# VH-VL binders against Nonsense-mediated mRNA decay protein 2 (upf2): the designs that were tried, part 6

Target 1, 242 residues: Nonsense-mediated mRNA decay protein 2 (upf2), of Schizosaccharomyces pombe (o13824r41to282)
Amino acid sequence: LKKNTAFMKRCKSSLTSENYDSFIKEIKTLSLKKFIPEITAAIVEGMMKCKATKDILSSVKIVWALNLRFSTAFTGPMLANLYCALYPNPGYSLCHESYFELKQNENEVSEKDRSSHLLKVRPLLRFLIEFWLNGVVGTPEDFVSYLPSTDSNDKKFRKPWFEEQNLKKPLVVLLFNDLMDTRFGFLLLPVLTSLVRTFSCELFTTEDFEDKETLELVNRLNPVVWRTYLRKSLNSYVDKLE

## First folded at step 16 (VH-VL; from k4 with light chain S99D)

Design m5
Fold by ESMFold2, fold request of step 18:
Structure m5 (fold): chain C 242 residues (1-242), chain A 120 residues (1-120), chain B 112 residues (1-112)
Amino acid sequence: as target 1 above (242 residues)
Amino acid sequence: EVQLVQSGAEVKKPGASVKVSCKASGYTFTEYYIHWVRQAPGQGLEWIGWIYPNSGDTDYNEKFKGRATLTADTSTSTAYLELSSLRSEDTAVYYCARSLYFTEYYFDYWGQGTLVTVSS
Amino acid sequence: DIVMTQSPDSLAVSLGERATINCKSSESVLYSSNRKNYLAWYQQKPGQPPKLLIYWASTRESGVPDRFSGSGSGTDFTLTISSLQAEDVAVYYCQQYYDYPTFGQGTKVEIK
């Protein structure tokens, strides 16, 4: 128990490349099945603290190891927790200020609350794209059943999380459509630019990759039709900046 | 024109603290990470940590955790490094520098440097 | 920590000749997801702060003369000055940002 508590504490605070070997060993040896809900919450919190590329990549591998051991019993709730950290309710948009509008009604909205959202968006979006690249997530179908019910009396939770036509679309396409929404300005421009710089080949190129293995993986996960669509959307976004 | 203007040289005794300032101008202060990097006399460069002024979030080189404190004042566009429990090996030029994108921690602009001398 | 090792520590090159500086990282700084090398090069003249020359191993920063070029991948990188000028006398540093930043020990370039 004490080992399990230490494991969850490290998930929450110490998802680092230095701890990678320890995590992999413990995932293989500890009895963790009953603690999966706590682990999924702790890991999402830990992901928000990963701020160097090496730590992000080691954490993706740690998550993959948990997926290998527990499959959808871990990845479903983990993806749902991650998605809810990005999207608190079905009607939320990353570029729409609805989250901040709710806080303003309580007169507790501050520049820190807006900055906290930027903090979450940067690492969490990075992790979602990495999970897409590693096959942990492809479409909303992979985790939608683990999201909170949409039959609440709260108006914000009465809408479906995803329209039926979107359940089979690549999640990264849905995320970038939201990121590139200019109806409320260019709130997430630095986030969008960083992601484009990091993942442009996988998301936006219409040219063949020289590495056959990479080309086959990318085409399976994000077909050229969607990469072409995203490229045109990005060009439109850039044109509106001018 | 981008400028990072640092405070003047400091002379300190072992065990004291120092606070170096870095005043930014010519760009939107809250959109860039501010890093601190030091260079001991005749030596190479050593990264200390960063602050993201938008959120006040920080991260530190393990070597400096517990001794270095990074802060920022968005109303004056000024970042600060405070280094406590000074030792003679902390004698160095301390630079502030900026980076723009998450995880892309290379520095397109640097302050002029602040010499901190620690001697008894 | 990713250790960055430069060679040589000091280099004397005739004006107009090619200067070559090598940098080796203790582990790969290639980010597999985007196939980019998270490596930068800086020039530091006496009494001045470092100046960014190259990022992503081979992308020249705006305003940097085209005689400066970067190459390499994974763990082995090279900064080349194709035709050394008098103003290029400086110490040159490589820096990785795959992990938290670490710098090479520097290479002093002089005119022989």
Scores: ipSAE 0.662, ipTM 0.870, lowest interface PAE 1.5, mean pLDDT 85
Fold by OpenDDE, look of step 18:
Structure m5 (fold): chain C 242 residues (1-242), chain A 120 residues (1-120), chain B 112 residues (1-112)
Amino acid sequence: as target 1 above (242 residues)
Amino acid sequence: EVQLVQSGAEVKKPGASVKVSCKASGYTFTEYYIHWVRQAPGQGLEWIGWIYPNSGDTDYNEKFKGRATLTADTSTSTAYLELSSLRSEDTAVYYCARSLYFTEYYFDYWGQGTLVTVSS
Amino acid sequence: DIVMTQSPDSLAVSLGERATINCKSSESVLYSSNRKNYLAWYQQKPGQPPKLLIYWASTRESGVPDRFSGSGSGTDFTLTISSLQAEDVAVYYCQQYYDYPTFGQGTKVEIK
């Protein structure tokens, strides 16, 4: 029990490359099945604290190791928790302004609350994309059954991602649709810019690669039809900026 | 035009503290990270830490944890580095620098540098 | 910390000739998911801050002359100045940002 507790604590606070080997060893040896709900929550919390690319990669590998051992019993709840952390209210968009506009009084939203929300959104967006790229998740269908019935305010939990027409769409397509939603202005432009630059080849390229191996890899990860769709969406978004 | 303008040179005694400012202009201050990097005379570059002005979130090089404090004033678009318990080895030019949103920690714009001299 | 090591420490090259600077990282700075190298190159002239030349190992920053190019992957990287100009006299630094930022010790480029 002590070892399991320590493991969960490290999941919350120490998802780093330095602790990677220890995590892998523990994932192989500890009896963690009974603690899967706590572990999934802890992992999401730990992901929010990642601040270096190296640590993001290590975290992804750790999650992958857990996925290999426990399969959907872990991955489903983990993804559900990640989504709920990213979208704390089902009616809210990713736009910060829209999140706080739904509050009764704008004055009730403290600077601390704003900061907390921003700290959650950035790392989790990256992780969702990474999980998608690494085959941990493909579509909303993979984890819809693990979502809670209600949110923290006892409101029915429902998002367009989980409508029938969207359940089989690539997760990244839905994510970037939300990021490029201009109904609430361009509040997410800096985040979008960073992600577009980081994942330009995997998600948005419509050009041929000089390297055939890279092209094959990219095509396997994200078919050209979706890359074309995302490129078009991005172009439309940029046009609206001007 | 993006500009980072730093405060003037400082001379301090060992054990004292120094606070260097970096005023940003020409871009949205809250959208980018501000980093601090120092360079001892004739030496290489050493990363101190970063701040995200919008949230006030910070991260530090382990070497400077407990001694360096990064802050930002969004109303004036100014970032600050405070370094305490100064020693002779802290003599260096201190730079503020901008990096892109999230975890791309390369620096596209730099301040002109602030010389901090620590001497008895 | 990832240690960055440059070679040589100093380099004298004739005007119009090629200058080559090497940089080695103690561990790979290649991110497997996006296959990008988290490496940058800077130029620093006396009394000035560093200036960004290259990021992602091979992408030139806006305004940087075409004679500057970056190459390499994993742990081994190279900055090349195809035709050295008088204004290129400076110290050059490589920097990784795969982990928390660390810099090479610098390479001084002079005219022979």
Scores: ipSAE 0.844, ipTM 0.922, lowest interface PAE 0.6, mean pLDDT 91
Fold by ESMFold2, look of step 17:
Structure m5 (fold): chain C 242 residues (1-242), chain A 120 residues (1-120), chain B 112 residues (1-112)
Amino acid sequence: as target 1 above (242 residues)
Amino acid sequence: EVQLVQSGAEVKKPGASVKVSCKASGYTFTEYYIHWVRQAPGQGLEWIGWIYPNSGDTDYNEKFKGRATLTADTSTSTAYLELSSLRSEDTAVYYCARSLYFTEYYFDYWGQGTLVTVSS
Amino acid sequence: DIVMTQSPDSLAVSLGERATINCKSSESVLYSSNRKNYLAWYQQKPGQPPKLLIYWASTRESGVPDRFSGSGSGTDFTLTISSLQAEDVAVYYCQQYYDYPTFGQGTKVEIK
């Protein structure tokens, strides 16, 4: 139907606060179930184009509306697509040199190619944390079954996030462990710093919030033990810079 | 010392184009967004858009889409605003300014401004 | 297109006295996920570019005197100069960055 095609086009190119009300209305009224694979791909592409805080938050609410209507039939594939956009070679960290294609006889990905990818995925990192904060995703278990298959001979390219011992860990803990990996220098420092500034209270503080309802929510999503762990990891990362 | 030094004043006729430069020094040019903001004489401030010199990525105020083009030359640490199809309403001081963090678009350093006058 | 409205348009204050500038946004600029207000204040003296005073509604930029303070949340914000000095004569602007940047119309502060 023409309306469904227009909806998917807007997901891909017009995830904006201006279109929020239209999206919510269409999610309630259109027959979208057969188009979920296309919608999940389109919406991840649209997320990469969100450059203002208001558009990111409005788009999180749009995703939440799709989650309310379609549950895991939408969120599973959407999270898998988002993960694959972040980690096209998920056996390595975001800053690993083999993350990008290497030229023959040069055996090195250019700094500009890595920088360009990191900037393209900045919005996706924000979306992942936002989805975690509002309950769209909690752990790798929520989407591991939707990941594309990998050649069993290439098991080393799978992120360890999906090993049994990690499947129930908070996703943000696993994400920030990867972002703070210094084995390949500090390539992700600008991205890490931006995320820390944006989410420091929710991810890194151990002090009590004055609002008991806020404190209970934060403690349920990211217990003090994990916030303490993340703060110590961040301190270690900063110490290595100096 | 962080410094944004802009090109000199311009006088243009309606329909022409102008290109204003902003040369950065005292910091790593590719780590910061460069924004352009204009101020008509005796009036308030209006945001035009930004460029991220590392990637060349840009974003624009809808009002200026199609007329404004932002570019950057990382080898000279210089950002450029080109504004086409000039009208008398485009007479203003044009500032470059920088911000550091994605989505945190507040401006800790500003250029000295470039007066662009559009008159027949 | 978050509209920022300042009041008053002009303010005359005796040297050493308190100056208060208000800024209202047409929508909340509070980012619920981090509970920060995406609001900045600038000072612009004649013939000069704007100078950043405050970000996140209440955080002073480095080198800004303690007499400048920001307060408020959501849609209502205030810049306070606790003891006006001669060098504080300027136009003051609020600016939101929750969406793409927009500025208030400015408030001219002068000595009575």
Scores: ipSAE 0.694, ipTM 0.876, lowest interface PAE 1.4, mean pLDDT 85
Fold by OpenDDE, fold request of step 18:
Structure m5 (fold): chain C 242 residues (1-242), chain A 120 residues (1-120), chain B 112 residues (1-112)
Amino acid sequence: as target 1 above (242 residues)
Amino acid sequence: EVQLVQSGAEVKKPGASVKVSCKASGYTFTEYYIHWVRQAPGQGLEWIGWIYPNSGDTDYNEKFKGRATLTADTSTSTAYLELSSLRSEDTAVYYCARSLYFTEYYFDYWGQGTLVTVSS
Amino acid sequence: DIVMTQSPDSLAVSLGERATINCKSSESVLYSSNRKNYLAWYQQKPGQPPKLLIYWASTRESGVPDRFSGSGSGTDFTLTISSLQAEDVAVYYCQQYYDYPTFGQGTKVEIK
């Protein structure tokens, strides 16, 4: 129990490259299954505390290792916790069914509030992309059953993501679509610029890759249909800003 | 046009503190990281730390922890570096610089630099 | 900290000739997940701040002339100026951002 508790504590505070080997060893040896809910919650917090790219990579690998060991038993709760972190307050949830329709009440959420919300979204978006590109695939269908029934994020505020047509869409796609709201204005510019610079091929390109192996990998994880979709969404957003 | 405009040169005594400002314009101040980098005369570049103005979150080079304090005023789009317990070795040009996104710490825009001279 | 080491410290090249600067990192700055090299190159002229030339080891920043190119992967990187111009006289720095930012010691490029 002490070892497990220590493991969880480190997940929350010390997801770093320095601790990577220890994490991997513990993931292989400790009986963690009964603590998966706490572990996933801790990891989400830990991810948000990452300060260097090196640590992001380590975190991604740690999550990958846990996913490999526990499969859906881990992935479900992990994605659920990610979702809850993204949308902790229904009042600010991007997935609220009336969120985009309330043109008249746009004043309810100030730029400051949106900016504040993006504080959590930004790092988690990066991690979701990294997970996706490393074979950790997530859809609403994968984690809807793991969502708390009595949390502040009531089902009524999650309805769009969990409609039938969205249940099998990648979380990155859904999140990206939620973000492509002109109300964010230039708040998203650094994120989008970074995504284009860093993940243009993986997320937005429909062109052929020179490296066949990379192309095959990308196609498996993010088929051209989704890349096309994301590109169009991005272009639409940019066009509206201009 | 993105601009970072820094405060003027400073002359300080050993043991004193200095506060350098960096006023940003031409972009949404809250959504980019502001870094501080210094360069001693005739020497290379040394990273001091960063601040994310949106949250006020900071991170520092271990070398400067406890002595450097980064702050940001979102109302004026101004970032500040305060360095205390100044030493002669702290004599340098101090730069503020911008980076785009989470953990991607390359710098696309720089301030003009602020010379801080520490002498007895 | 990742230590960045440039070579040479100083380079004199004739106008129109190729200038080559090397940069070595003490640890790999290749991000295995996305296969990006977290390395940048800067140009610094006297009395001016550094100017970003290259990021991701080989991508030119907007407005940077095509005579500047970056190459390499892992721990070994190269900045090449294919045809040195008079305005290219400066100190050049490599910088890794795989971890907390660290810079090379700089390479002074002069006209022979």
Scores: ipSAE 0.869, ipTM 0.936, lowest interface PAE 0.5, mean pLDDT 91

Design m5
Fold by ESMFold2, look of step 18:
Structure m5 (fold): chain C 242 residues (1-242), chain A 120 residues (1-120), chain B 112 residues (1-112)
Amino acid sequence: as target 1 above (242 residues)
Amino acid sequence: EVQLVQSGAEVKKPGASVKVSCKASGYTFTEYYIHWVRQAPGQGLEWIGWIYPNSGDTDYNEKFKGRATLTADTSTSTAYLELSSLRSEDTAVYYCARSLYFTEYYFDYWGQGTLVTVSS
Amino acid sequence: DIVMTQSPDSLAVSLGERATINCKSSESVLYSSNRKNYLAWYQQKPGQPPKLLIYWASTRESGVPDRFSGSGSGTDFTLTISSLQAEDVAVYYCQQYYDYPTFGQGTKVEIK
């Protein structure tokens, strides 16, 4: 029990490459099933603290190890927690002006939340795309049933991702469409640029993989049709920027 | 156009603290990470930590946790390094430098450096 | 921490000749998701701050002369100055950013 408590604390505060071997050993040996809800919340909190590439990659491998042991019993709740952390206001895009400007007598988003917005979305979006690349998530259908219960009114404010026609779209298409929202200007341009620099081959390139196995995997996860769509969306975004 | 201008040289006794300033101009101060890097005389470079001025968030090299404090004043576009409990080994030129992209911590512009000398 | 080791510690090269500086990391700095090497090179002249030359192991920063090139992958990297000029006399540092930044110990380049 003491070891299980320490494991969950490390998930929350110490998702690091230095702890990787310890995490892998503990995932294989500890009795964790009763603690899955706590682990999924702790992991998402820990992800927001990963600020170096090596730690992000180590954490993706830790999550993959949990997925191998617990499958959807872990990944469903984990993805639901991650979505809720990324979208506390499901009616707002990540680019919504409330995250960047304070109305004089109305505050729809706190100053603390506003000031941390860029830092919060940077690691969480990186993790979502890495999870997509590793096959942890493909479409909204993979986690929609694990989202918190909602009243009938809340269904009107959920993102259109969870409507029937969108449930089977690659998650990255829906994420980038939200990120490329220009209704309020170019408020997340540094975030978009960073993600494009990191994942351009997997998201936007149709031909240029030297490794045939990697190309076949990417085609299965994000077909050429959707990569073409994303490329057109990015071009439109760039045209508006100029 | 982009410029990082640091405060002048300092001479300190062991046990004292020092606060070095770094005033930024020619770019949007809040959108870039500000890093601090030091160089002992005739030696190599050692990373201290960063601050993200938009949020005030920081991270530190483990070696400096508890002694280094990074702050920023967005109204004056100025970042600060405060280093406490100074020792003779802390004698170095202290640089501020910037990076743009999350996790891509390489530095395209550097301040001119501030010599901090610690001796009795 | 990822330890960066440069060789040689110093070298003397005739004007117009090739200078080659090696950098080895204690572990790979290749990010598997984008297949890029998270490595930068800096030039530092006496009394001046470092100046960025190269990032992603081989991409020249804007305004850096074509005679500077970077190569290598994983743990082994080189900076090459194809035709040494008088103004290239400096100390050169490699730096990884796959983890939190660490620098090589530097390589002093002199005219023979």
Scores: ipSAE 0.716, ipTM 0.881, lowest interface PAE 1.2, mean pLDDT 86
Fold by ESMFold2, fold request of step 18:
Structure m5 (fold): chain C 242 residues (1-242), chain A 120 residues (1-120), chain B 112 residues (1-112)
Amino acid sequence: as target 1 above (242 residues)
Amino acid sequence: EVQLVQSGAEVKKPGASVKVSCKASGYTFTEYYIHWVRQAPGQGLEWIGWIYPNSGDTDYNEKFKGRATLTADTSTSTAYLELSSLRSEDTAVYYCARSLYFTEYYFDYWGQGTLVTVSS
Amino acid sequence: DIVMTQSPDSLAVSLGERATINCKSSESVLYSSNRKNYLAWYQQKPGQPPKLLIYWASTRESGVPDRFSGSGSGTDFTLTISSLQAEDVAVYYCQQYYDYPTFGQGTKVEIK
């Protein structure tokens, strides 16, 4: 129990490349099944603290090791927690009519709050795209059943990603459409440009890849039609900026 | 047009603290990470840490944790490095430098440097 | 920490001739998801701060003369000055940013 508690604390505070070997050993040897809910919450918190490329990539491998052992029993709740951290239910206090009536009356202010939040949790955006590239997630269908139960009132807090027509679309296409939404200006430009710079080859290019393994993986998850769509959407966004 | 202007040279005794300032102009201060890098005389470059002035978030080279403190004042567009418990090996030129994108920690502009001399 | 090792420590080159500086990292700095090498090169003249020359191993910073070029991948990188000029006398540093920044020890370039 003490070893399991220490493991969960390290997930929350010490997702680093230095601890990688320890994590892999413990994932293979500890009895963790009962603690999956705690692990999924702790690891999303730990991801928010990953601030160098090496730590992010080591943590993707740690998540992959958990996926190999527990499959959707881990990845479903983990992706749901990641989504909720990107788009928190407490955004209710920022987006609901009563919040704006009391504090703020303009859409620009609400978008400023969302922009500030996404900057704060910017590592989670990197992780979501890395998980898509590595096959941990493909579409909203992969984790929609793990989201908190909803009724008509709670649907106000979900992105349209989970509507029937979007459930089978590549998750990164839906993400970038959200980031490129110019109805409220260009406040997400810093986040967007960082992500485009990091993932331009896999998400926005229509050119052939030299590495056949990478090409086959990307084509399985994000067909060329969607990469072409994303490139067109980005060009339109840049044109509006200028 | 872009400038990072640092405070003047300092002479300190062992055990003292020093606080070096870096005033930014010609760009939006809160959009860029501010890094601190030092260079001992005749030596190479050693990264100390960064601050993101937008949020006040920081990270440090493990060697300097507990002795270095990075702060920023967005109202004056000024970043600060405070280094405590100074030792003779802390004698160096201390640079501030900026980077723009998360995890892309290469530095397109540098301050002029601040010589800190630690002597008995 | 990723250790960056440059060679040679010092290099003397005739004006107008090619200067070549090597940099090796103790681990790969290639990010597989974007196929970019997280490596930068700096020039430092006496009494001045470093100046960025190259990032992503091969992308020239704006305002840097065409005679400067970077190449290499993974753990092995090269800075080339195709035709050395008098103003290129400096110390050159490589720096990785795949992990938290670390620098090579520097290579001093002189005129023969």
Scores: ipSAE 0.593, ipTM 0.844, lowest interface PAE 1.9, mean pLDDT 84

